# Designs tried in a protein design chat: miniprotein binders against o43061. Part 28

Target 1, 338 residues: o43061
Amino acid sequence: YNHSPEIQRSVYTLTGLAPSSKMAFVTMLTVRAANGENEVENTQQDWYYNSTRLLVHRLVKFKPTKSKYPVVVLAMKGIDQWKLDQLQEDGAIVKVVDPLYAHEVVDDVNDIALLDSRWSMMFTKLRVFEMYEYDRICFLDSDILPIKKMDKVFDVHQLSYSKDSVLFPPTLFYKPRRSIFWRRFTEEFAAYGLTRDDLYPYVFAAVSDPGMWHETPPPFKDYFNAGLFVFKPLKAHYKRLMALARFPKLYDNANMMEQSLLNFAYNSAGAFPWESLDWTFNGLWARKNDLPYLKAVHGKHWQPEGSLGYDEDTSKLWWDAFQEMQTYHDQQRNADLY
Key: E = the ipSAE of ESMFold2; O = the ipSAE of OpenDDE; V2 = 0.75 times the mean of E and O plus 0.25 times the DockQ between their complexes.

## First folded at step 8 (miniprotein)

Design k5a (at its last look DockQ between E and O 0.55; V2 from the best seeds 0.00; counts 0 for: pae E 1.8 > 1.5, pTM E .775 < .8, other shape alone 6.487 > 2.5)
Fold by OpenDDE base, look of step 8:
Structure k5a (fold): chain B 338 residues (1-338), chain A 94 residues (1-94)
Amino acid sequence: as target 1 above (338 residues)
Amino acid sequence: STEEVRKLIDEARLLLYLAAWLIRRGDFERALEWLQRALDLIREALELARQLGDEDLIQRAEQLIRLAELLLRLAEEGDPRKALRKLYEALKES
């Protein structure tokens, strides 16, 4: 698992990163896309808000999973102020951000595989790449539940380009919509107004996505889940990412939203191969046999039996964790009354 | 304020989901605790909503009371503990 071919590229020098005081966990809370006509708006429970609170609680308050690093919630503009206030009370740094609309990012929105309200704001996650105040960020989806300490997730490498290496320009392949044939993409940094020196060194690490139920440990796949990644915010990389984002045809017509884009941008065959994190930092499709190894589980674990990806053991973990959080808050309220 | 009522309703709803999960697991004691807390929040929300004259919020609070009553019945069917009956009586008076 740790011997991904990515690390063996003779053209890159891997350097271990020293501890930094400028590291953070970052999650994103989005406004629910107005489900069209039947906005039964305010009656449905905001599970992503609840899961975000739980994530914050685990990283800030809960002793077994408490981190020494700050937790930032990137909240999309339009979220109710009381939710933002509650997340601050939970111990998060709340930063309100404007959405990135697909029509503002993409040259032709018709190149997007699915044109629904959820997809209209899919690029808002890319706002994390503008957080230049930090040396390293671990982004987590709001449906990640820490079950052990995760602070070691920041123990990643910086990739530097050797000046003496003749890099053959990496060639990526893409299949445009309605095309039967694969096309070649050769990246030209000058097209972004960037040099190679602007783009290196870089940090980008993520966990391989098994895509389905798996054995323990999961098999390595050269495709990562975008629900957890560690990177260094760099202006050059944001500029590059936004330039690539213009063309969904490059990244599977955004079939997996921002995950498609990131897997293209940090493709193992590209100029900026991703680093493989230990699978235990992002337990996707986790079952009982995985739990002893995992540091976090990832999924909509609040969903009832019969839901896609439901697992009894992971569901139990989530609800037990949620109960602990509620108990904690009740105890705090009672302590403030006396 | 309307915002305060919404916060209470959302919190109460969440506690009802937790209680329902506990009932399904047979943890009736903890389920009762969370149901009682949910009821307290709903009652507060309902009173505030009435004071504001907000019919939508009143209706939402009333719907949550009905859900709490249903959960109490389900808990009683699983384990007829005296405590669940008392909570049910308290719900009827709300």
Scores: ipSAE 0.437, ipTM 0.759, lowest interface PAE 1.0, mean pLDDT 86
Fold by ESMFold2, look of step 8:
Structure k5a (fold): chain B 338 residues (1-338), chain A 94 residues (1-94)
Amino acid sequence: as target 1 above (338 residues)
Amino acid sequence: STEEVRKLIDEARLLLYLAAWLIRRGDFERALEWLQRALDLIREALELARQLGDEDLIQRAEQLIRLAELLLRLAEEGDPRKALRKLYEALKES
């Protein structure tokens, strides 16, 4: 039937109907944390706002990396209006979103009461899964710097229902914090108001996280980095994510909350395995040997020598990109005056 | 408006970080170009802050002018490594 995932995929590939597909790059800009290390950085210089501007500039204006797709900044309520206005002038679509507070997401907020507001801000990233107006979204953390064209990142597959086997049933496991033992988790889709079939076909693709010291190219690890991922926003999958998010014991990792949730939800052993994107789209812990291949470098490259993960070559890339952006702005100011 | 002054200050501070980075790498010609731009932004911010009568923004702009002038001296003469250490400490505190 022409509505099957394979038929739709075939029509897309065969006809090149990409022009009718609604794709977007989406990044998120959060309010400064009151109790975290981010508060110190934001007080002295707003590196996240400025890295977001650079990401927008690289995808909208800078010809070597410019995308044909729109760039959306999902801005948390409370961001200064002048920052939103500037991002819009830079060429982004700016959408203000309400935060997702931990007490609205988690069944027992007391289980995370020792954590600061970072849980609430990290849950707010889940708003990206509600952007149903798009056929595919590539989410990017604001500390990702495109250095080559990124548009092929959307060349991923819709994943169809596969037959289960008694030998290989889809199974989710989790490891409670400070435990050496894995526990099974059995999903009841009816508890979400869904059947398993409602969740197919789907799209979820991300880049494997190679760890801090890796070869070039890095080896595959069955754990992805949530700083860049491509997906199709689907109501059924959003319902599932919200249901799983209620139970932090399934995905609790002290500094990787939403990343742990997504790795649990799309675990390769489960019913909805993630697709591995080419490593060059999300250059984690990048060094000189990686750079000829990378389409994007991921990290806080503005940080000074001595910072964790500091690399002279990626630092130079970031500051050269920032310098180019400032030159662009000077040109625009001169053009506007005359 | 006070918001416009804060925007100018944010831009200027970022250009000071860029200039410091260029000085460390020995690219003094580009560093001087960005320092001049940063000074122009800070002086614009100071003028606007004085029109608004905002003493906090005036003090911040005046502090940034002193830091930018220090960077100018270091870009032309002096030990860039020692100067960068002192400048990063001053930017962190401002």
Scores: ipSAE 0.569, ipTM 0.831, lowest interface PAE 1.8, mean pLDDT 80
ESMFold2 (binder alone), look of step 8: mean pLDDT 77; pTM 0.703

Design k5b (at its last look DockQ between E and O 0.55; V2 from the best seeds 0.00; counts 0 for: pae E 1.7 > 1.5, pTM E .756 < .8, other shape alone 6.432 > 2.5)
Fold by OpenDDE base, look of step 8:
Structure k5b (fold): chain B 338 residues (1-338), chain A 94 residues (1-94)
Amino acid sequence: as target 1 above (338 residues)
Amino acid sequence: STEEVRKLIDEARILLYLAAWLIRRGDFERALEWLQRALDLIREALELARQLGDEDLIQRAEQLIRLAELLLRLAEEGDPRKALRKLYEALKES
């Protein structure tokens, strides 16, 4: 599992990264476009906020999962100030960011597979790539629950290009929305106003997405989940990412939103193959048999029975964790009163 | 303030969901604790909403009271502990 054949490309040198004091966990809290009247949308916003609080609590306060690294919440502009204040009280660094609207990022919005309100701001997650103050970032979706210490997630490699290696330009394939035929994409860094030296070395690591219920351990797939990834923020890589983002046709018409883009940008067959993290850092579609191995579980575990991806054991873990957080806060409030 | 009322409502709502989960698991003691806390927050929110004359917030708080009452009934159906009855009585007076 740890030795993806992708890392063994003779053209790349893998170097272990030393510990850095400039590492952070980063999550994002988004504003749902308040389409007016539906109570259901407000309820869903509350869940992501509460899940974000729980994630922060686990990484900052809860002893078994407490990290030594800072936790940053990228909050989209327009979130209620009291929510931001509460996240700061929970121990997060709150950074307010402007949204990235799809119409500002994409040349033709009609190339996006789904044009709904959620898709309008799907690229806001890319703001994490502008956090140049850090040497490494572990991004986590707000619906990730740490169940063990995760600090080792930063133990990744830097990929360097050997100057002596003749890189055949990697060829990626894409299928435009109305095309029956696959097309070739050959990346030209000059098109971004970048050189190869601007783009290397780089860090990008993620966990393979099983896509459904799986055996333990999950099978490796050459497709990663964008709910957890470790990278080095670099201006060149942000510039590259934004250039690629202009053309949804390259990345499956954004069918899986930013995950489609990232899987294209860091494709195993491309110039910047992703590094495989241990599957235990991102427990997707987790069940009871996975739990002994996992460091985190990923899913909307607050959802009731009958929901897509519901699992009794993971649901229990989430609600037990949430209860512990509430108990912690109640104890703190009582301690401040005496 | 309107913001304070919204904060209280949001906090109360999540505690009601926690209580509901505990009821389903048969942990009635903890469920009661969270229901009581939720009820206190809703009552405060409702009073503040009334003072502000905000009909939307009043309606939201009232809806949460109804939800709390439903959760209490569900708890009673599972294990009629005397404590759940007292909480139910307290909800009726709100």
Scores: ipSAE 0.298, ipTM 0.677, lowest interface PAE 1.3, mean pLDDT 86
Fold by ESMFold2, look of step 8:
Structure k5b (fold): chain B 338 residues (1-338), chain A 94 residues (1-94)
Amino acid sequence: as target 1 above (338 residues)
Amino acid sequence: STEEVRKLIDEARILLYLAAWLIRRGDFERALEWLQRALDLIREALELARQLGDEDLIQRAEQLIRLAELLLRLAEEGDPRKALRKLYEALKES
C-alpha cells in the first residue's frame, strides 16, 4: 500500500451542496505598520487598501461582476478607522479581528523569523475558519480582481469518508528541511479531542497552482493556491488547523505561509483531500490567452512595467477597473448634490 | 481633522499614479482630467492642513502640487520614460 493521492481519493464520497443564504465572500486587510514608518511600507499599505476597495466594489456595486452574497472584510486590529468606515460605505461588512501572534501558536519561537509580521498575518488569516455564522465561505486575497460573475464558485461538494474502505488509513507526509526523504505523520483525532464524526463531512476547495509559464488551460498540479478557497467553517477543522500550526516543520516552515499549512492539512494523500475548483476562478500568472476564460485575475496588477510578473494586459484590466470605480463614486457624489 | 487631510492625500496620490499610467499610454486627455481631480483634492487637503496648522501635512500637500505640475511637463518632454521613472521615485517618497 502506498499513500498516493489517487488511492486516497477513491475512498471518499462527494455530495453536491444546495445554495444557502448564509454564504459569503471574505477577504482580509492587514496592518503593514501601525504608523507607517517606512515609505515602502506606506506605499504597500495604500495599494492593498485600494485593492481591497476595488474587490469590494466589483462584488457589491459593479453589475457585470456583482454577487448576491455579502462581502466581508476581516480587518486586522490597528487599521485606521477612516479606512474601515470607507470599506463599510463601499458596501462591505467590516469585522475587526485580533491578531494571532507566532508565540501564541507555535511551540518553539526561538527563531526571530517566526516573530516576523508575515507569520502574524498568516496566523491571523486563520481567523476566517472561526466564522461559524456562515454555511460556506469563499476566501479571496485582496489582490484578486473579479472580471466576470463569481457566484458559481460556491458550487462545491461536501466530502465524506467511506466506512466500507479496507485501505490503510490515510497518513500525512512531510519533508524535513535539508532532507530528500519524506517522513510520516499519522494523525490521531483523539489527540485533538475530536472524533471522526466531528471532522466529516467537510468542505474545502481551491484552484490548482500551475506556476509561471503555463498553457491555456493550465495543467493540473496537486498543490493549490491559497489566494482563493471555498470551505465550510467547522469548529473541529479549526481545532485541527491550530494543532497542526504548532509544528512549522510539518508544513515546510511556512515557506509559502498559510498556503504551506493548508496544503499540508488538506493534502490529497491525507484524511481530508482538497477539491479542485475550475481554474478560471483564480487566474494565476495570467496572460492574454487566459483572459477570455477567466472569472478573476490574481496578482499585484498595479505594479509598473519592470516589476516581477508584470503583464500589460492584466495591468490594463486593473487600471480600467480602478477608473470605473472612481467614476462610480463621482457619479454618486453628483447624484447626492442634485 | 488630520484624518480628513490624510484621506485626501491618499486619494490624490493614487490619482497621480493613474495619470502617470495614462501618460505612458499616450492618453493625455484622460490624464489631464484625473490630474485636475487630483489637484482639487490636494488643494482641499492644503486648505485643511493650514487650518490645522499642521506643517508636515502642509509640506506634503505642497509637494504633491509640485508633482502634479511636473507630471504635466513630463507629458510634453521628448523622453517620457526617463521622466516617468523620476516621477515614480518621487511618488514612492511622498
Scores: ipSAE 0.553, ipTM 0.813, lowest interface PAE 1.7, mean pLDDT 82
ESMFold2 (binder alone), look of step 8: mean pLDDT 77; pTM 0.705

Design k5c (at its last look DockQ between E and O 0.70; V2 from the best seeds 0.00; counts 0 for: oily stretch 5-23 1.65, pae E 1.9 > 1.5, pTM E .756 < .8, end hemmed in, 9.5% free)
Fold by ESMFold2, look of step 8:
Structure k5c (fold): chain B 338 residues (1-338), chain A 94 residues (1-94)
Amino acid sequence: as target 1 above (338 residues)
Amino acid sequence: STSEVAALIDEARLLLYLAAWLIRRGDFERALEWLQRALDKIREALELARQLGDEDLIQRAEQLIRLAELLLRLAEEGDPRKALRKLYEALKES
């Protein structure tokens, strides 16, 4: 067949990145409640800050996993300054962000549960979608530990719509609470101040969540884990995401927080299906047989035996990584003295 | 500064968790090395806390010193079952 410029432009948008593309790994550090208010776990040790340090170290300093791309820590306002200073000294770009509260995002905040600090932490994570200075971002939860090079995670597609998708209204599907039947939600892009063309092409890729038990490699499930995802920050998609966030009942009342919202917004049956990343980039519920293949393990590996999801081999990986980081810092201090 | 004391205490506590993990695995040599480093950091934190006159920080550092010294004795004994019980109890209280 003949190749027109319009057909060729569509092919380019499906396959690759421009050579000058600007990439970043981004993680978030949240505030722990000091008085037990809105606290996720009542502990005296800030494991989230320290897991963030380890993630930064693995992407910035540790040669077997070091990235050529910058690492950004989005820090909620209120985190101790010495922690921010340490993360910057570790080699991260630290950006302090203002919180987003449920009353600023959700239409109906009469439900007491929406006042939970978990909702504010979830909505504040949506700030990552406003980082328009980057062409692609790989967001990582701070409890992800890189164990191999991860830079190929950005090798994903720009996605466009097909002619079939323009024949039907843009529609999402959800299950109301206490129902086994799916319902339709037809999007009105004009209600967002957008047209369909504003929303394409886009990038959104994540790893399928196989559940707590799986074989190696895990089977695909049409539901992704939001602990790691790759996307292009686009103003139109941020507007859409914020519009959908207004209605928690559409995304299972945020039972899995931002994961519920993102799985709804990028549902495979909708107008903006998610792209499946290779499972090795986000090792969920990892076990010994997974480890030779994984590029990253995901979990709170500092937790002791008896904790949900505890695994002796991933625990060892985490503590070995921590020992290496501490040794690195000791060596840097000695080099500065002499 | 109070920030420097807080950073030393945070780092030292993590090293105590690391040492406990190593003791449960029977790696007493590495556990002793990290326990000594933790104790050195706690002593530095205590010295700074005393210079600042911060009684709360002094008490926290003194509690961690006692915990670290207990863990050192347990690791030197080399009995992993006895060390495990005492480590678990001590870490829950610190």
Scores: ipSAE 0.557, ipTM 0.816, lowest interface PAE 1.9, mean pLDDT 82
Fold by OpenDDE base, look of step 8:
Structure k5c (fold): chain B 338 residues (1-338), chain A 94 residues (1-94)
Amino acid sequence: as target 1 above (338 residues)
Amino acid sequence: STSEVAALIDEARLLLYLAAWLIRRGDFERALEWLQRALDKIREALELARQLGDEDLIQRAEQLIRLAELLLRLAEEGDPRKALRKLYEALKES
């Protein structure tokens, strides 16, 4: 896996980070957008809640994947209290957060490619960048299943700029909606009320997204999946992200939601190139041949056969893991009764 | 409380999915165990829902009982593929 985006080593200094006691795994549980018309969706199983419980269980309780670091669930306001209580019982720290509505974040909501009610709160994930109480956070989507210990995911680098480097402002290109022409974006930190020193050093690491079924190991692509990333929460970076978020035209009209934004904000050609994590921390489109290497698998593994991205082996892993979790809770309840 | 009943229904539904998946795998013994656990939870939920007089919760619990009974029959018939299809169809409607 040699092709880490060559962080222009001429411009940036990579420094290994010392161990910190202020590190956490963080996941987010969202309220299902009640699609207004179908009362039927409210009766359906909350798969993301179930998957969140499983993720928490794997990181807190299950010995083979148990982490030494805390697990935080960012729960969107409006989630049923019993779900929050259960996640606390599972051993998570539950933090309730207000949603970030697209209309509050974006200057023109019509610039969003997919104006669906489901996407109205897509930016709520960005609340993780406000968790300044931690030195490093590993964010995980709730549909990630740890299958090995993941604690080494925090072994990332801090990026600093060389004072002697004439940093030509990196040039990013974007294509506005309905435009045939690419436009140049030159980032001006002063536009955010920030200096360069406010923004460096920084930490941002993620796994390359293969996009589809792949060979083992997957090919490197200079595009990361936003389902797992390690970063240092910094006020300056949150401010920067919110400033960029205002303009969906910069990040493919939010076609891939927050992932589009993050890939723009931490673009390899930009001022804040992302660090490549080992692909084994985020097994996207995983198959049997990948499993010996993977530390986590990522996908809606509860979905039935015939679903897009269905794989029998990863499905087995999820349901076996779920069964173990249920068995664990049954044993605990029985132990409390005697 | 209404929340407690809702939680039991949610848990029971999840166990039905697990049972169905086990049926598909041909693990009938484990499937039956989880199915029984699901039924116990649903019965508890139904009783509590009746005590509350919540017709919506009663209806949901009764629907899950019917699904569980269907899965039980399908597990006994030894056709896991049919069982799963029917379960997924029924669970989509629930």
Scores: ipSAE 0.580, ipTM 0.830, lowest interface PAE 0.8, mean pLDDT 87
ESMFold2 (binder alone), look of step 8: mean pLDDT 75; pTM 0.670

Design k5d (at its last look DockQ between E and O 0.75; V2 from the best seeds 0.00; counts 0 for: pae E 1.54 > 1.5, pTM E .781 < .8)
Fold by OpenDDE base, look of step 8:
Structure k5d (fold): chain B 338 residues (1-338), chain A 94 residues (1-94)
Amino acid sequence: as target 1 above (338 residues)
Amino acid sequence: STEEVRKLIDEARLLLYLALWLIRRGDFERALEWLQRALDLIREALELARQLGDEDLIQRAEQLIRLAELLLRLAEEGDPRKALRKLYEALKES
């Protein structure tokens, strides 16, 4: 795991960041895209809402995982007000945000690999990059369950460059849809109306994605999961990100949605290599042997046996955590009655 | 309010999922506790839905009551193997 992409680049200087009072955990709650015509939106259990509540509970209330940092829920416009009120009651800061529609972000929507309702709003997660009120943000997908304290996730580095270093322009490669040939992409900051000095220093750290069941510890892959990342919100970086987002052909036709974009934007071979976080902050495809090391597990752990990525031990952890949350709320209600 | 009824139904449904998980695990005692709480919430929701004259909410609440009662019977019998999959599926569709 010590082979972080950043260490390989002699041209970058890593500076440790001191603690800041302007750090937050941020998650996103999206409106479930109405599946097609006949699924009455209002009947099905919103598992992402439930998982978001559990995440908030773990970070705000549950003593073993309670953070000292605020928890922000970015709620997409259109979520029921009672859900927002409940999340506030749980101790989250709720911020309602407008969606980012794919047709507004992308020059040609036909370059997106999958054109379904879920993909139409996939870029809404990018709203986190506009949260300039914070020095550092740890974004978490709503299906992450903290099992230990996660506050050390913010112990990342700021990357800068030496002014005296002749930076060879980084070259990335991409494969356009239906092409058998790789094409070269050379980033020109001037195309964004930005200088190099506008873009450095920066912070971006994430956990390597094993992509499947793995040994303990997982092998390092030069590809990160976008379900957990730590960054510094900067206007220049948002502008850059949105400029790159225009062209899905650059980032595998958005095959993995915003994760494809982020892995392109912060590519290890690019101008802004990602920093590798310790794998224990984002337990992907976790099993029993991983649990002693993990600080969080990541997955749809509420799903029944037979589901893709089902694991009995992680499922148990989620439901035990959920039960604890319900017990907590019942105790609070009873305490308010007496 | 209609919103209050929906909140109660959603909370009750969630407790039914928890109870179902506990039944599958063989924790019948805890399952019964959550089932009783779910039933209380659904009954409240049903009464409010009737007062509002919302037929859709009435139907949803009645469906959840039937599911909760079935889960109660399963938990009391101590047999997690009976119809748990079918109950889960029915709950998902509710």
Scores: ipSAE 0.431, ipTM 0.771, lowest interface PAE 1.0, mean pLDDT 86
Fold by ESMFold2, look of step 8:
Structure k5d (fold): chain B 338 residues (1-338), chain A 94 residues (1-94)
Amino acid sequence: as target 1 above (338 residues)
Amino acid sequence: STEEVRKLIDEARLLLYLALWLIRRGDFERALEWLQRALDLIREALELARQLGDEDLIQRAEQLIRLAELLLRLAEEGDPRKALRKLYEALKES
C-alpha cells in the first residue's frame, strides 16, 4: 500500500527535514565605505540599514508576514553600535562577522582589482555558509520585502548523489572571457580534502533569474538569482566554495559577484545542481500583475520615479510598509512609557 | 551622546523622505502628520547637539528644520509639484 506510515516516514527522512529542525532567515548588513573609513558618513542616508530594519520588522513583528523562525543579521565589523543595538531591539539576532579580503581568498590577486570593496563584501557573504548551528538557512538580500508568509520557503529537498543523476567524473564548464569555447573543470574531491560522502546529501535552492522585463509568471532560466537562496550549512560545502573561490576566472571574474560563484558551484550540469524554488519567493522586476502571487518583492523600491526598475505599485508597497513600521515603533515607545 | 543625535537625525530624514513621497501622491494630511513627527525628532536632536557643543550636528539639525518647515508649508498649501524637485535635491544633499 502507498499510504502506510513507513512511506510517510521515508519521504520525511528523504527530505532530511524534521519538524524540530533549526531554521533561520539570515540577511547581511555591510558598511557603505570600507577603505580608510569604517562608518557611514553623516552626509548620506543609510538606505541599507533602514531596509534591513524593515525586513526584520516584516519577519518578526508584522503579523501578516511574521515568521515562526528567528531572523539573523550578519553585520560586517565596522557598523555603528547603535545600529546593531536597534536591530536587536527590533527582534533580530545580531552577529558581527570579520571580513574576508580578496588577498586571503584568491590565489592571484593580480586577476582582480586591488582594494575593491565589492570583492570583500562578496567573500564576507560566504560566512553565511559557516553558520552550522542551523539545519537550514534562507539567505535574503536586505532589499527584499516580504508581503506574505515566507516560512514555506524551507520546504525543499535534501539532494543525494546518484551515479545516474551526476556526471562521472564530476565536471563543471566555464567560458573564459573572449573565448568562443567552453572549458572543463573536473572536480577532484580528494583535492579538496573531501570524499564524495562528505558532500552528500546537500540542500541548495534558489529562484530562477528571469532578467529584466519578464512576463507573469516569468519563464524559467537555468541561472538563479542569489538575492534569496535556501541551503544547509555544511563544512564540506564551505571548503568546496572556498576552493572554487580561489579562481575567479572559473566564475566569470565575479561579474555578478556571489551570484557568479554560486551559479558555478551549483550549476545544473555539475555534481551539485541547484533546486528551483517557486518564483513567488523572490519577485524580481515585479509589476502589478505579479503582486497577487508574490510572497516577496525584491528591489530598491525607496528610489524615486526615474530610477532604473522603478514601478509605482512596488514603490507604494514599500512606503506603506515603512509607514506601518514607523507607526508600530511609535506605539511601542508610548506603551513603554506607561 | 553623539550617537543619539545621529540616530534622531537618521529617523527624521527618513520621515522627510516619506513626507515627500506622500506630497507627490497628493496625500497632504498624512504628510503633515509625519512632518510634525519629523520636526519633533529634529528639535530633540538640535537640543542634544547644543548640549554637546557639536557645531557640525547643530548645523545639520538646523538645516533639517528649515527643510521640514518648507515641506510643511508646501503640504498645507497643496499642489506645488514644481518646487518638490528642488526640495528633494536639498534633502538629498543635507
Scores: ipSAE 0.595, ipTM 0.839, lowest interface PAE 1.5, mean pLDDT 82
ESMFold2 (binder alone), look of step 8: mean pLDDT 78; pTM 0.714

